# Ledger of designs, part 5: VH-VL binders against NAD kinase (nadK)

Target 1, 268 residues: NAD kinase (nadK), of Syntrophomonas wolfei subsp. wolfei (q0aze0)
Amino acid sequence: MKIILVNNRFKENTEKKAQEIAGQLSALNVEVIIDNGLDEPYAGTVDFIMVLGGDGTMLRAARRYGQRAIPVLGVNMGTVGFLSNIEINELAEYLPLILREEYSLEARMMLEVAVFQQQSLLTRVFCLNELLLRSNSPRMLSFALEISGQKLEPYRGDGLIVSTTTGSTAYSLSAGGPIADPQLDAFIVTPVASHIINKRPLVVSPEREISLHLLEEREAIIGIDGQIKMDFGAENRVLIKRAPHPLLMVNLKAKPFFTSIDRSLQRQ

## First folded at step 10 (VH-VL; from i1 with heavy chain V50I T57R, light chain T100Y)

Design j2
Fold by OpenDDE, last read:
Structure j2 (fold): chain C 268 residues (1-268), chain A 121 residues (1-121), chain B 113 residues (1-113)
Amino acid sequence: as target 1 above (268 residues)
Amino acid sequence: QVQLVQSGAEVKKPGASVKVSCKGSGGTFSSYAMYWVRQAPGQGLEWIGIIIPEFGRATYNQKFKDRATMTVDKSISTAYMELSRLRSDDTAVYYCARGSYRDYYYGMDVWGQGTLVTVSS
Amino acid sequence: DIVMTQSPDSLAVSLGERATINCKSSQSVLYSSRNKNYLTWYQQKPGQPPKLLIYWASTRESGVPDRFSGSGSGTDFTLTISSLQAEDVAVYHCQQYYSYPYTFGQGTKLEIK
């Protein structure tokens, strides 16, 4: 068995724990790769991914490895979030199940985000939470939203969020989007400070494709999961689709999502 | 001062692979796009591809998409270009260059010194 | 692919005289929304990598002498050296970065007459 331990290089406690866990796993004849985000994603085949930290670390892990259809376990290390399944102090208890592959998986839809310059692909990324298009100035954006070729009325506002259901409890929520069941596959399209007051969020089928481009010369930014930024201009286009593979999140411990929403949201 | 320093000249047989390195200094490596361009002897310039280190994804000239692999090691500010299944017509000076990708692209403003790759039987 | 064609292939100009190099693209490299031409000019001396001279068709790179100028729009572009100097002997390349793949002209060799 080969496991990737994903931690945050900027959080020393997670690094220390990763090394400790790596030692323990090695003693059990498990090959371990530590990914603290400094290097490129490990290119070799692995059987399991263990994420040590909070939601941010999970998002990074998802972007780096989510397309590979590898089981991913979130191990919380004292943070508040939605993406961890067990606590670090519970790891020892569940480790035998992990090694025996006695766990269930929950498929979480990811986004495939492609950014173009005209017809030229600039970059393509997979992400677990959302794509954000926002103004890079105090001025509102004017942009076109197309859903599966259906052109909506032009949007005016500070920006737009296209989120997964997983991401519904992230920035989309702050922007007034609905809380979605993470077990549901759908796009959540949430306006950010629309010129139209009470512009309603859209829940869109995962079978649809979403396209965004600016209708006028404005400076904008594309944001991915709140961690990656890219300048976006009038010559650019973004295409959002359901990722070919979902993130396979490991369920070792039952977590009551709906009963814990209030508590989690209040603490965030 | 920003500089790109490339690996030394290579001599390869047809069918072999070559990997050229390009190390950046004097700036933020991940903030710029890395380009690869080659020039056959006495010929013009040919664009191979671009990689944006921040995203870790490369875009290739379709002519090379099946043979060229661009990678980066951000920890050492180094870009790599590997070309496989080498042919005699791959003989060229290979350049790495960088440019801004955040301001809608405005050219390759810093170039490596070039790496001569000779493919001969 | 956008094809870039330079003219002439070679040019000999006397010192102090005006040198003109043309570059034509098979399709427009103008982004109308930004009103910018995605066209660059490079200077390449023997044994050296190309050096950026002009970008956006007409903007001089920092450190480039004023005698170098770029003009044109759409599909037709021109690099002009108002008064040729000895150090200007080189091969000049135009390049579009409008769309992938980026493409270059075949180059123009500029010599002193």
Scores: ipSAE 0.020, ipTM 0.544, lowest interface PAE 6.2, mean pLDDT 90
Fold by OpenDDE, fold request of step 33:
Structure j2 (fold): chain C 268 residues (1-268), chain A 121 residues (1-121), chain B 113 residues (1-113)
Amino acid sequence: as target 1 above (268 residues)
Amino acid sequence: QVQLVQSGAEVKKPGASVKVSCKGSGGTFSSYAMYWVRQAPGQGLEWIGIIIPEFGRATYNQKFKDRATMTVDKSISTAYMELSRLRSDDTAVYYCARGSYRDYYYGMDVWGQGTLVTVSS
Amino acid sequence: DIVMTQSPDSLAVSLGERATINCKSSQSVLYSSRNKNYLTWYQQKPGQPPKLLIYWASTRESGVPDRFSGSGSGTDFTLTISSLQAEDVAVYHCQQYYSYPYTFGQGTKLEIK
């Protein structure tokens, strides 16, 4: 068996723990690769991904490895979030199950985000939470939103979020989006400080495509999961689709979503 | 040796539907993505869509999105492709093919023998 | 959609000689962050389904003879048969799997001269 340990290089405790766990796994004849985000994603074949830390680390792991259809386990290390399944102090107990592949998987829809420069593909990213289009100045943006070829009225505001249901409890929530069942496949389109008061979020079928482009020469940015940033101008367009493959999240311990929402949200 | 065995040739009238089956043997059916590709007589290959049996998720070529339906029965390692509202230009050999979706590898490494679908009035 | 164009449409080569088939994509199929070209080559003999020869533009599928090789990057790709054998008579197809929908070239018919 070969496992990737994903941790956060900016959190020293996760580095130390990753090394400790790597030693333990090696003693059990498990090959271990540590990914702290400093290097490029590991290119070789692996059987399991263990994420040590919080939601941010999980999001990075999803972007780096999500398209490989590899089981991904979130191991919480004292952070508040929605994407971890077990606590670090529980790992020893569940390790035999992991090694025997005795666990269930939950498929989570991901976004396919394509950013174009005129007719050329500039970048393509798969992400678990959301795409953000936001003004890079104090001025409001004007942009066109199309859903499966249907042109909506010109959009005015600070920005727009296109989120998965997984991402519904992330930035979309802060912007006034609905909380969605993670088992549901859907896009959530949430306005950020719209010029229109009470502009409602849209829940969109995962079978549809979402397109965005600016209607004026303004400075904007594209944000992915709050971790990737790129410039976005009038010559750019973004196309959002459902990713062809879901993230496979490991479920070792029952963690009911709706019973945990109130507790988790009160901590934020 | 892994094999994909498809259902027999079909002759249909315009406006009818056809459902082609593809049964896998000699491997783990759910570990691979299933592709559907067709080839009109004397023409090149045309991609219809992909389905991942493990998750039941399908993606279609927009050209066929409203007419093609891909399904799987994992219990018998069988994939199905149904094409409705048939036209004469749907006459082709229809292939199922598998490919690994791990490590982002999408090559079609095993193919069915093909199913000829003839649409004629 | 990405358009794949092969050249030539047909090719006649003598036994033992080199055969070269080209494939061009309307846009790059190189995923720079992965440093991989999402390009495959298939061989299709009469009355048979396609057979995978090359993937990632240059990686030979298991069981494929060494005389087959793939090269190129970005938008220009080449399939080379270093020494043509009688059993190599077939139609060859290039295909991109960089983005949906997957698309194929029109095919190249390879015959013995």
Scores: ipSAE 0.000, ipTM 0.455, lowest interface PAE 13.2, mean pLDDT 90
Fold by OpenDDE, fold request of step 33:
Structure j2 (fold): chain C 268 residues (1-268), chain A 121 residues (1-121), chain B 113 residues (1-113)
Amino acid sequence: as target 1 above (268 residues)
Amino acid sequence: QVQLVQSGAEVKKPGASVKVSCKGSGGTFSSYAMYWVRQAPGQGLEWIGIIIPEFGRATYNQKFKDRATMTVDKSISTAYMELSRLRSDDTAVYYCARGSYRDYYYGMDVWGQGTLVTVSS
Amino acid sequence: DIVMTQSPDSLAVSLGERATINCKSSQSVLYSSRNKNYLTWYQQKPGQPPKLLIYWASTRESGVPDRFSGSGSGTDFTLTISSLQAEDVAVYHCQQYYSYPYTFGQGTKLEIK
């Protein structure tokens, strides 16, 4: 058994806990690798990923390891979020189940985001929540949205979010997007402060492809899961697809999404 | 005053692999793109690929896609380029170079001192 | 791939005289909407890495002497040294960064006549 513990190097408590857990697991003949995000992702084969922290740490873990089809468990350490399954004080109780691989998995769709410079691929990344295109100034952007070859009317506004259903409770929600069932695969395309009042979000089939580019020589940025930022200009293009593999989230205990959504949203 | 310092010269046999390191100065390593370029003796420059530490993803010249691997260790501000299945025509000075991907500029403005890789039987 | 071709391969110029190196791309490296040419010139002395001289085809890098200038647009570019100095003896490279893979010219060796 080999486990990666993912923590946040900027939160000392998660680092200390990771070391503690690593010691405990080692005593049980489990090989442990700690990933605080500073080093390159571990390239070797692993059986399980345990994320210690909050949603942000989970998002990072998803980007680093999600394409490898490894079970990922979110262990909350005192934060508010939607991506953790158990609390840190519950870990001891569920550890035997983890070691015996007696857990269920929930597949969560991820995005494949490709950023181009003209026709050349600049970078490609997988992410769990969303891609954001946003103006880098107080001025509105003019940009083109294309869905499976269908060119929509030009968008004008502060930006646009393309989110997974998992990400529907993240920035998309703040921008007026719908709350989506995480068990549903779909794109959510949410305008950010459109010049058109009541511009409606789009729910798009995961089988489709989404393309974005600017229609003007303006400075913009793309954001991925609120953690990666990149300049975006007229020569750039973004292509968004469903990732070839979903994130396999470990489900050790029931976490009722709809009964908890109201309480969770009120805390945010 | 930003500098890139590369690892020392390597001598390899055909079929072997070589891994060159490139350490950056300062604390903004992840804010720049890292490029790898090589130069055979008496020849021009050849672009191998680019890696953006912030994304942790590399893009390769198709010529090297199956043999070159670029990685980074942000904790020590170091980039690595590994080239496998070496051939005699891989003999070259290998350079790392840094460039900004901000302000829509994707050029190379800081270069390492180069690493000579010699492939011979 | 965009092919970069420099001319001449070698050039000898007297001290104080003008040196001209040409670079041609197989396709345009001009992004018309921005009116920017994704073209760079480098200077490389023996045993040293390339040194950036010009970017965006005509913008001098910081610290580069005024005698160096870049011109051209689209597919035809020129590096000019208005008055050759002894320290300018080097190989000069043009490079496009318009699209991947980035490509370089074959280099031009500049010597003193």
Scores: ipSAE 0.029, ipTM 0.603, lowest interface PAE 4.7, mean pLDDT 91

Design j2
Fold by ESMFold2, fold request of step 33:
Structure j2 (fold): chain C 268 residues (1-268), chain A 121 residues (1-121), chain B 113 residues (1-113)
Amino acid sequence: as target 1 above (268 residues)
Amino acid sequence: QVQLVQSGAEVKKPGASVKVSCKGSGGTFSSYAMYWVRQAPGQGLEWIGIIIPEFGRATYNQKFKDRATMTVDKSISTAYMELSRLRSDDTAVYYCARGSYRDYYYGMDVWGQGTLVTVSS
Amino acid sequence: DIVMTQSPDSLAVSLGERATINCKSSQSVLYSSRNKNYLTWYQQKPGQPPKLLIYWASTRESGVPDRFSGSGSGTDFTLTISSLQAEDVAVYHCQQYYSYPYTFGQGTKLEIK
């Protein structure tokens, strides 16, 4: 069996705990790869991913490994979040179930984001929470939103968020979007500081394709999960689709989404 | 349009070395893995290795490990593969290709045009 | 190394008919806990580099016509062209990306009768 341990070496001293867990697993003849974010993602075959930390560490793991259809377990290291399933002090209790593959999986929709310059594909990335288009200057953006080829009236404002339902509790929420049940597959399209009063947040079928491009030359950026940024100009467009594969989140301990909302939002 | 453009054909003598370049255009070079694959005349495809441009780290097919060197220059979005101590059975078309290693593993989705390397005495 | 064996080595099929190409791996490329096969198919037309058709054994790459489909699991895989077109004349390669080194089948040459 091979497992990846994903941590953030600077958050809550997870490096020591990752080494301790790796030692325990090695004693059980489990091969362990540690991914602390400094090296390239492991490219070889892996059976299971264990994320030690909060939602930010899970977002990185999802971007690195989410399209590989590998079970991913979130282990909370003391910060309240939406993406952990068990606490670190419970790990020893659940480890036998992990090794015997006695767990269920919860699918979480991801975005596939393709950014173009003119006719050329520049990059293709995946995200768990959201894509943010925003102005990178004092000037507002004018931009076009298309949904499956259907052109909406132009937008004016600071930008736009396209999120998954999982991302509904992240930046989309701060911009006025709804909290969505993460078991639903949907896009949530949330304007950022729109000057056009009828531009309300939209909930859109996951079968749609969403396209964005600027209608005038301005300095803008595309942000992915609040962790990746790239320049975006009038020569660019972005296409957003449901990713081919969801993130497969391991469910060992019942953690109903709705009973945990208020506690989890205290950290947002 | 995303493209990989390779250097031109080479003719070499046995014992020499060759360095093939592969320049990416229209994409974020550091977000992708670069692969090198060759095809000898009348033969199938043979994987030489993978290099991660962001870190410059390479993993080689063991068959080539002592003769192949893959490098990148991120500033000009260019990957290189050098093969030393050439033999006549190294005559092949050498391809570079890319695929995502970070966020999406769906195969080698963009290929260069190929570079013919001929090794003859 | 995982050896990939294709059959047949060459195949002639009439226009509009079904073409079937098989690929067998020397060990499983199925990641059974995730039910994903780490196998790709490439099309290589004369004088051109390979072009990605299918990944994860059955997922069609964007822009690939729907007459191409992949199936199979574990060690046995099939590429099917449901209605052969003249433009499908090519060599088809399977490839595993389950473990290093990545390896290809020897190729199957597809021709029109």
Scores: ipSAE 0.000, ipTM 0.397, lowest interface PAE 19.3, mean pLDDT 85
Fold by ESMFold2, last read:
Structure j2 (fold): chain C 268 residues (1-268), chain A 121 residues (1-121), chain B 113 residues (1-113)
Amino acid sequence: as target 1 above (268 residues)
Amino acid sequence: QVQLVQSGAEVKKPGASVKVSCKGSGGTFSSYAMYWVRQAPGQGLEWIGIIIPEFGRATYNQKFKDRATMTVDKSISTAYMELSRLRSDDTAVYYCARGSYRDYYYGMDVWGQGTLVTVSS
Amino acid sequence: DIVMTQSPDSLAVSLGERATINCKSSQSVLYSSRNKNYLTWYQQKPGQPPKLLIYWASTRESGVPDRFSGSGSGTDFTLTISSLQAEDVAVYHCQQYYSYPYTFGQGTKLEIK
């Protein structure tokens, strides 16, 4: 069995804990790779991923490994979020179940984001929560949204969020989008400070293809999961699709999403 | 706009060497691997190798291993491929291309314009 | 080395008709633990470098028209153009990236009949 331990070296002293867990697993003849975010993702065959930390660490793991169809377990290190399943002090209790592969999986939709300059691909990334298009100047943006080739009335405002249902509790919520059941597959398209009358959030079929480009020369930014930023201008467009694979989240114990919403939001 | 711009055509005699350059612009150079591929007149594509700009590590097709050298100068976003002990059958268009080098491979998505190298006896 | 063999070497197809190009690898290029075929298709128009069409055997590159599709698994792969357009005149290459050295098929020249 080979396991990746994903941590954030500078957050909550997770590096020491990751080394301790790696030692325990190695004593059980489990091969362990530690990914603290500094090196390139591990490229070899992996059976399981354990994320030590909060939602931000899970987002990084999803971007690095989510398309590889590997079970991913979120382990809370103190700060309650939406993406952990067990607490760090429960890990010893659940370790036998992990080693026996006695757990269920919950699929979480991811976005595939392709950014172009004219007709040339600049970059392709995957994300778990959202893409944010926003102004990077005092001026509002004027931009076009197309959904499966259907051109909507132009947008004017600070920007737009294209979110998964998992991302509905992140920036989409702050911009007025709905909280969505993360077990649903959908895009949530949420305008940011729209100047156009009746621009409301849209819930869109995951089979759709979403395209964005600026209608005027303006300084803008594309944000991915709040962790990757890139400049975006009139020469660019972005294409958003459902990613080929969902993130496969491990379920070892019941985690009632709806009854925990208030607590999870307070800890962000 | 992401672009790979290669050095100009070369005419060489057998036994000489050639060094082709490939400069990246309009995008992130170090986020991708750099590939070298050649195409002889009327022939298909032939992979020479891959170099990873971040680490300077290169892997070669065995056919070229003892004659080809790939390098990268990250400070000027430029990759190089040098082929020594040229023969007439090395006459080809030499391409650089970028792509991923890990388990998420989506092909060589940006190609240089090609550099014609003619080896005439 | 994995040998990639395309058929036919050349193909003439009428505008609006279906074009089919086959590619066969000498070994499986399926990474079974990930259920992915490590196979790409490129289009090379006259006088131009190759352009990526399809990766993982069947996933279209962003911006590639829907008329292009890829299928197959293991050792046998197919590129299909459902309704040929004049701009599709090109040489088409398959390429494996299962193992080094990466290798290409010999190319298939597609022409208007």
Scores: ipSAE 0.000, ipTM 0.382, lowest interface PAE 20.1, mean pLDDT 85
Fold by ESMFold2, last read:
Structure j2 (fold): chain C 268 residues (1-268), chain A 121 residues (1-121), chain B 113 residues (1-113)
Amino acid sequence: as target 1 above (268 residues)
Amino acid sequence: QVQLVQSGAEVKKPGASVKVSCKGSGGTFSSYAMYWVRQAPGQGLEWIGIIIPEFGRATYNQKFKDRATMTVDKSISTAYMELSRLRSDDTAVYYCARGSYRDYYYGMDVWGQGTLVTVSS
Amino acid sequence: DIVMTQSPDSLAVSLGERATINCKSSQSVLYSSRNKNYLTWYQQKPGQPPKLLIYWASTRESGVPDRFSGSGSGTDFTLTISSLQAEDVAVYHCQQYYSYPYTFGQGTKLEIK
């Protein structure tokens, strides 16, 4: 059996705990690869991913490994969030089930984001929560949104969020978007400080393709899951699709989404 | 439609190096993994390695690790494979091929035309 | 390394008859948590690169004729051509993508009897 332990190298407690868990697993003849965010993702075959930390560490794991159809377990190390399943002090109790692969999986839609310069693909990334288009200056953006080739009236404001349902409780919520059931596949398109009164959040079929580009030269950025930032200008366009594969989240302990919303949002 | 076009045939002496290029067109070059595979005359297929252009990470078949170097120039959608310290048994057709990332891998679905490398004294 | 062994090395089959090619891996290529066999079949005609036929042991690639089917699980796999056509004369390769290095079977040459 081979697993990846994902931690955040900027949080010293997770490094020490990752080494302790790696030692315990090695004693059980489990091969362990530690991904602390410093190196490129492990490209070889792996059976399971264990994320030690909060939602931010899970977001990085999803971007790196989510298209590989590997079970991903969130292990909470202190801060309540939406993406952990068990607490660190429960790991010993659940470890036999993990090793025997006796757990269920919950699929979470991801975005595939392709950024172009003119006609050339610059980069492709996957994300679990959202893409943010935002002004990088005091000036408003004027930008176009197309949904499967259908051009909406131009937007004017600070930017736009294209979110998954999982991301509905992140930046999209702060910008006025709805809380969505993460079991649904949908895009949630939420304007950021729109100066056009009739622009409302949209819920869009996951079968659509979403395209964004600027209508004027402006300094803008694209943010991915609040963790990756890219310059975005008038020569750029972004295309957003449902990713080919969902993130496969491991369920070992019941975490009812609807009855836990208030507790999870109090962290925010 | 995605196409992979490789550099032309090479004749080399033992001890030399060869660098084969593989240019992608008509698709999202950096969105997929690039594979290198060789086939000696009358023999089966042998995997040399994989490079993921998005990350620049290469993983080699251990057999070739000391002699093979794979690189990518994303700006011109071109992958390279260099094999050093050539021996006569390195005579083969060298293929590049495109595929998905490992866990949603649906095979090497686009192949280059192949580059014959002949190593003789 | 996972060793892939094909049988037979060559096979002659009459037009319209069933052709069967076997592939055995030295280790299981089934990822049980995903219930997927990480095995691929390729067809290679003379002077051409390999062409993808089957992935995940049994899923036909788009554009591959219905007469090609894959079966098996774990360590034992079979490629079947239900009614051999003249254009099916080729060398057939199995390949595992369970772990690096990816490895191929030695190939099976299929001819018309």
Scores: ipSAE 0.000, ipTM 0.421, lowest interface PAE 16.3, mean pLDDT 85

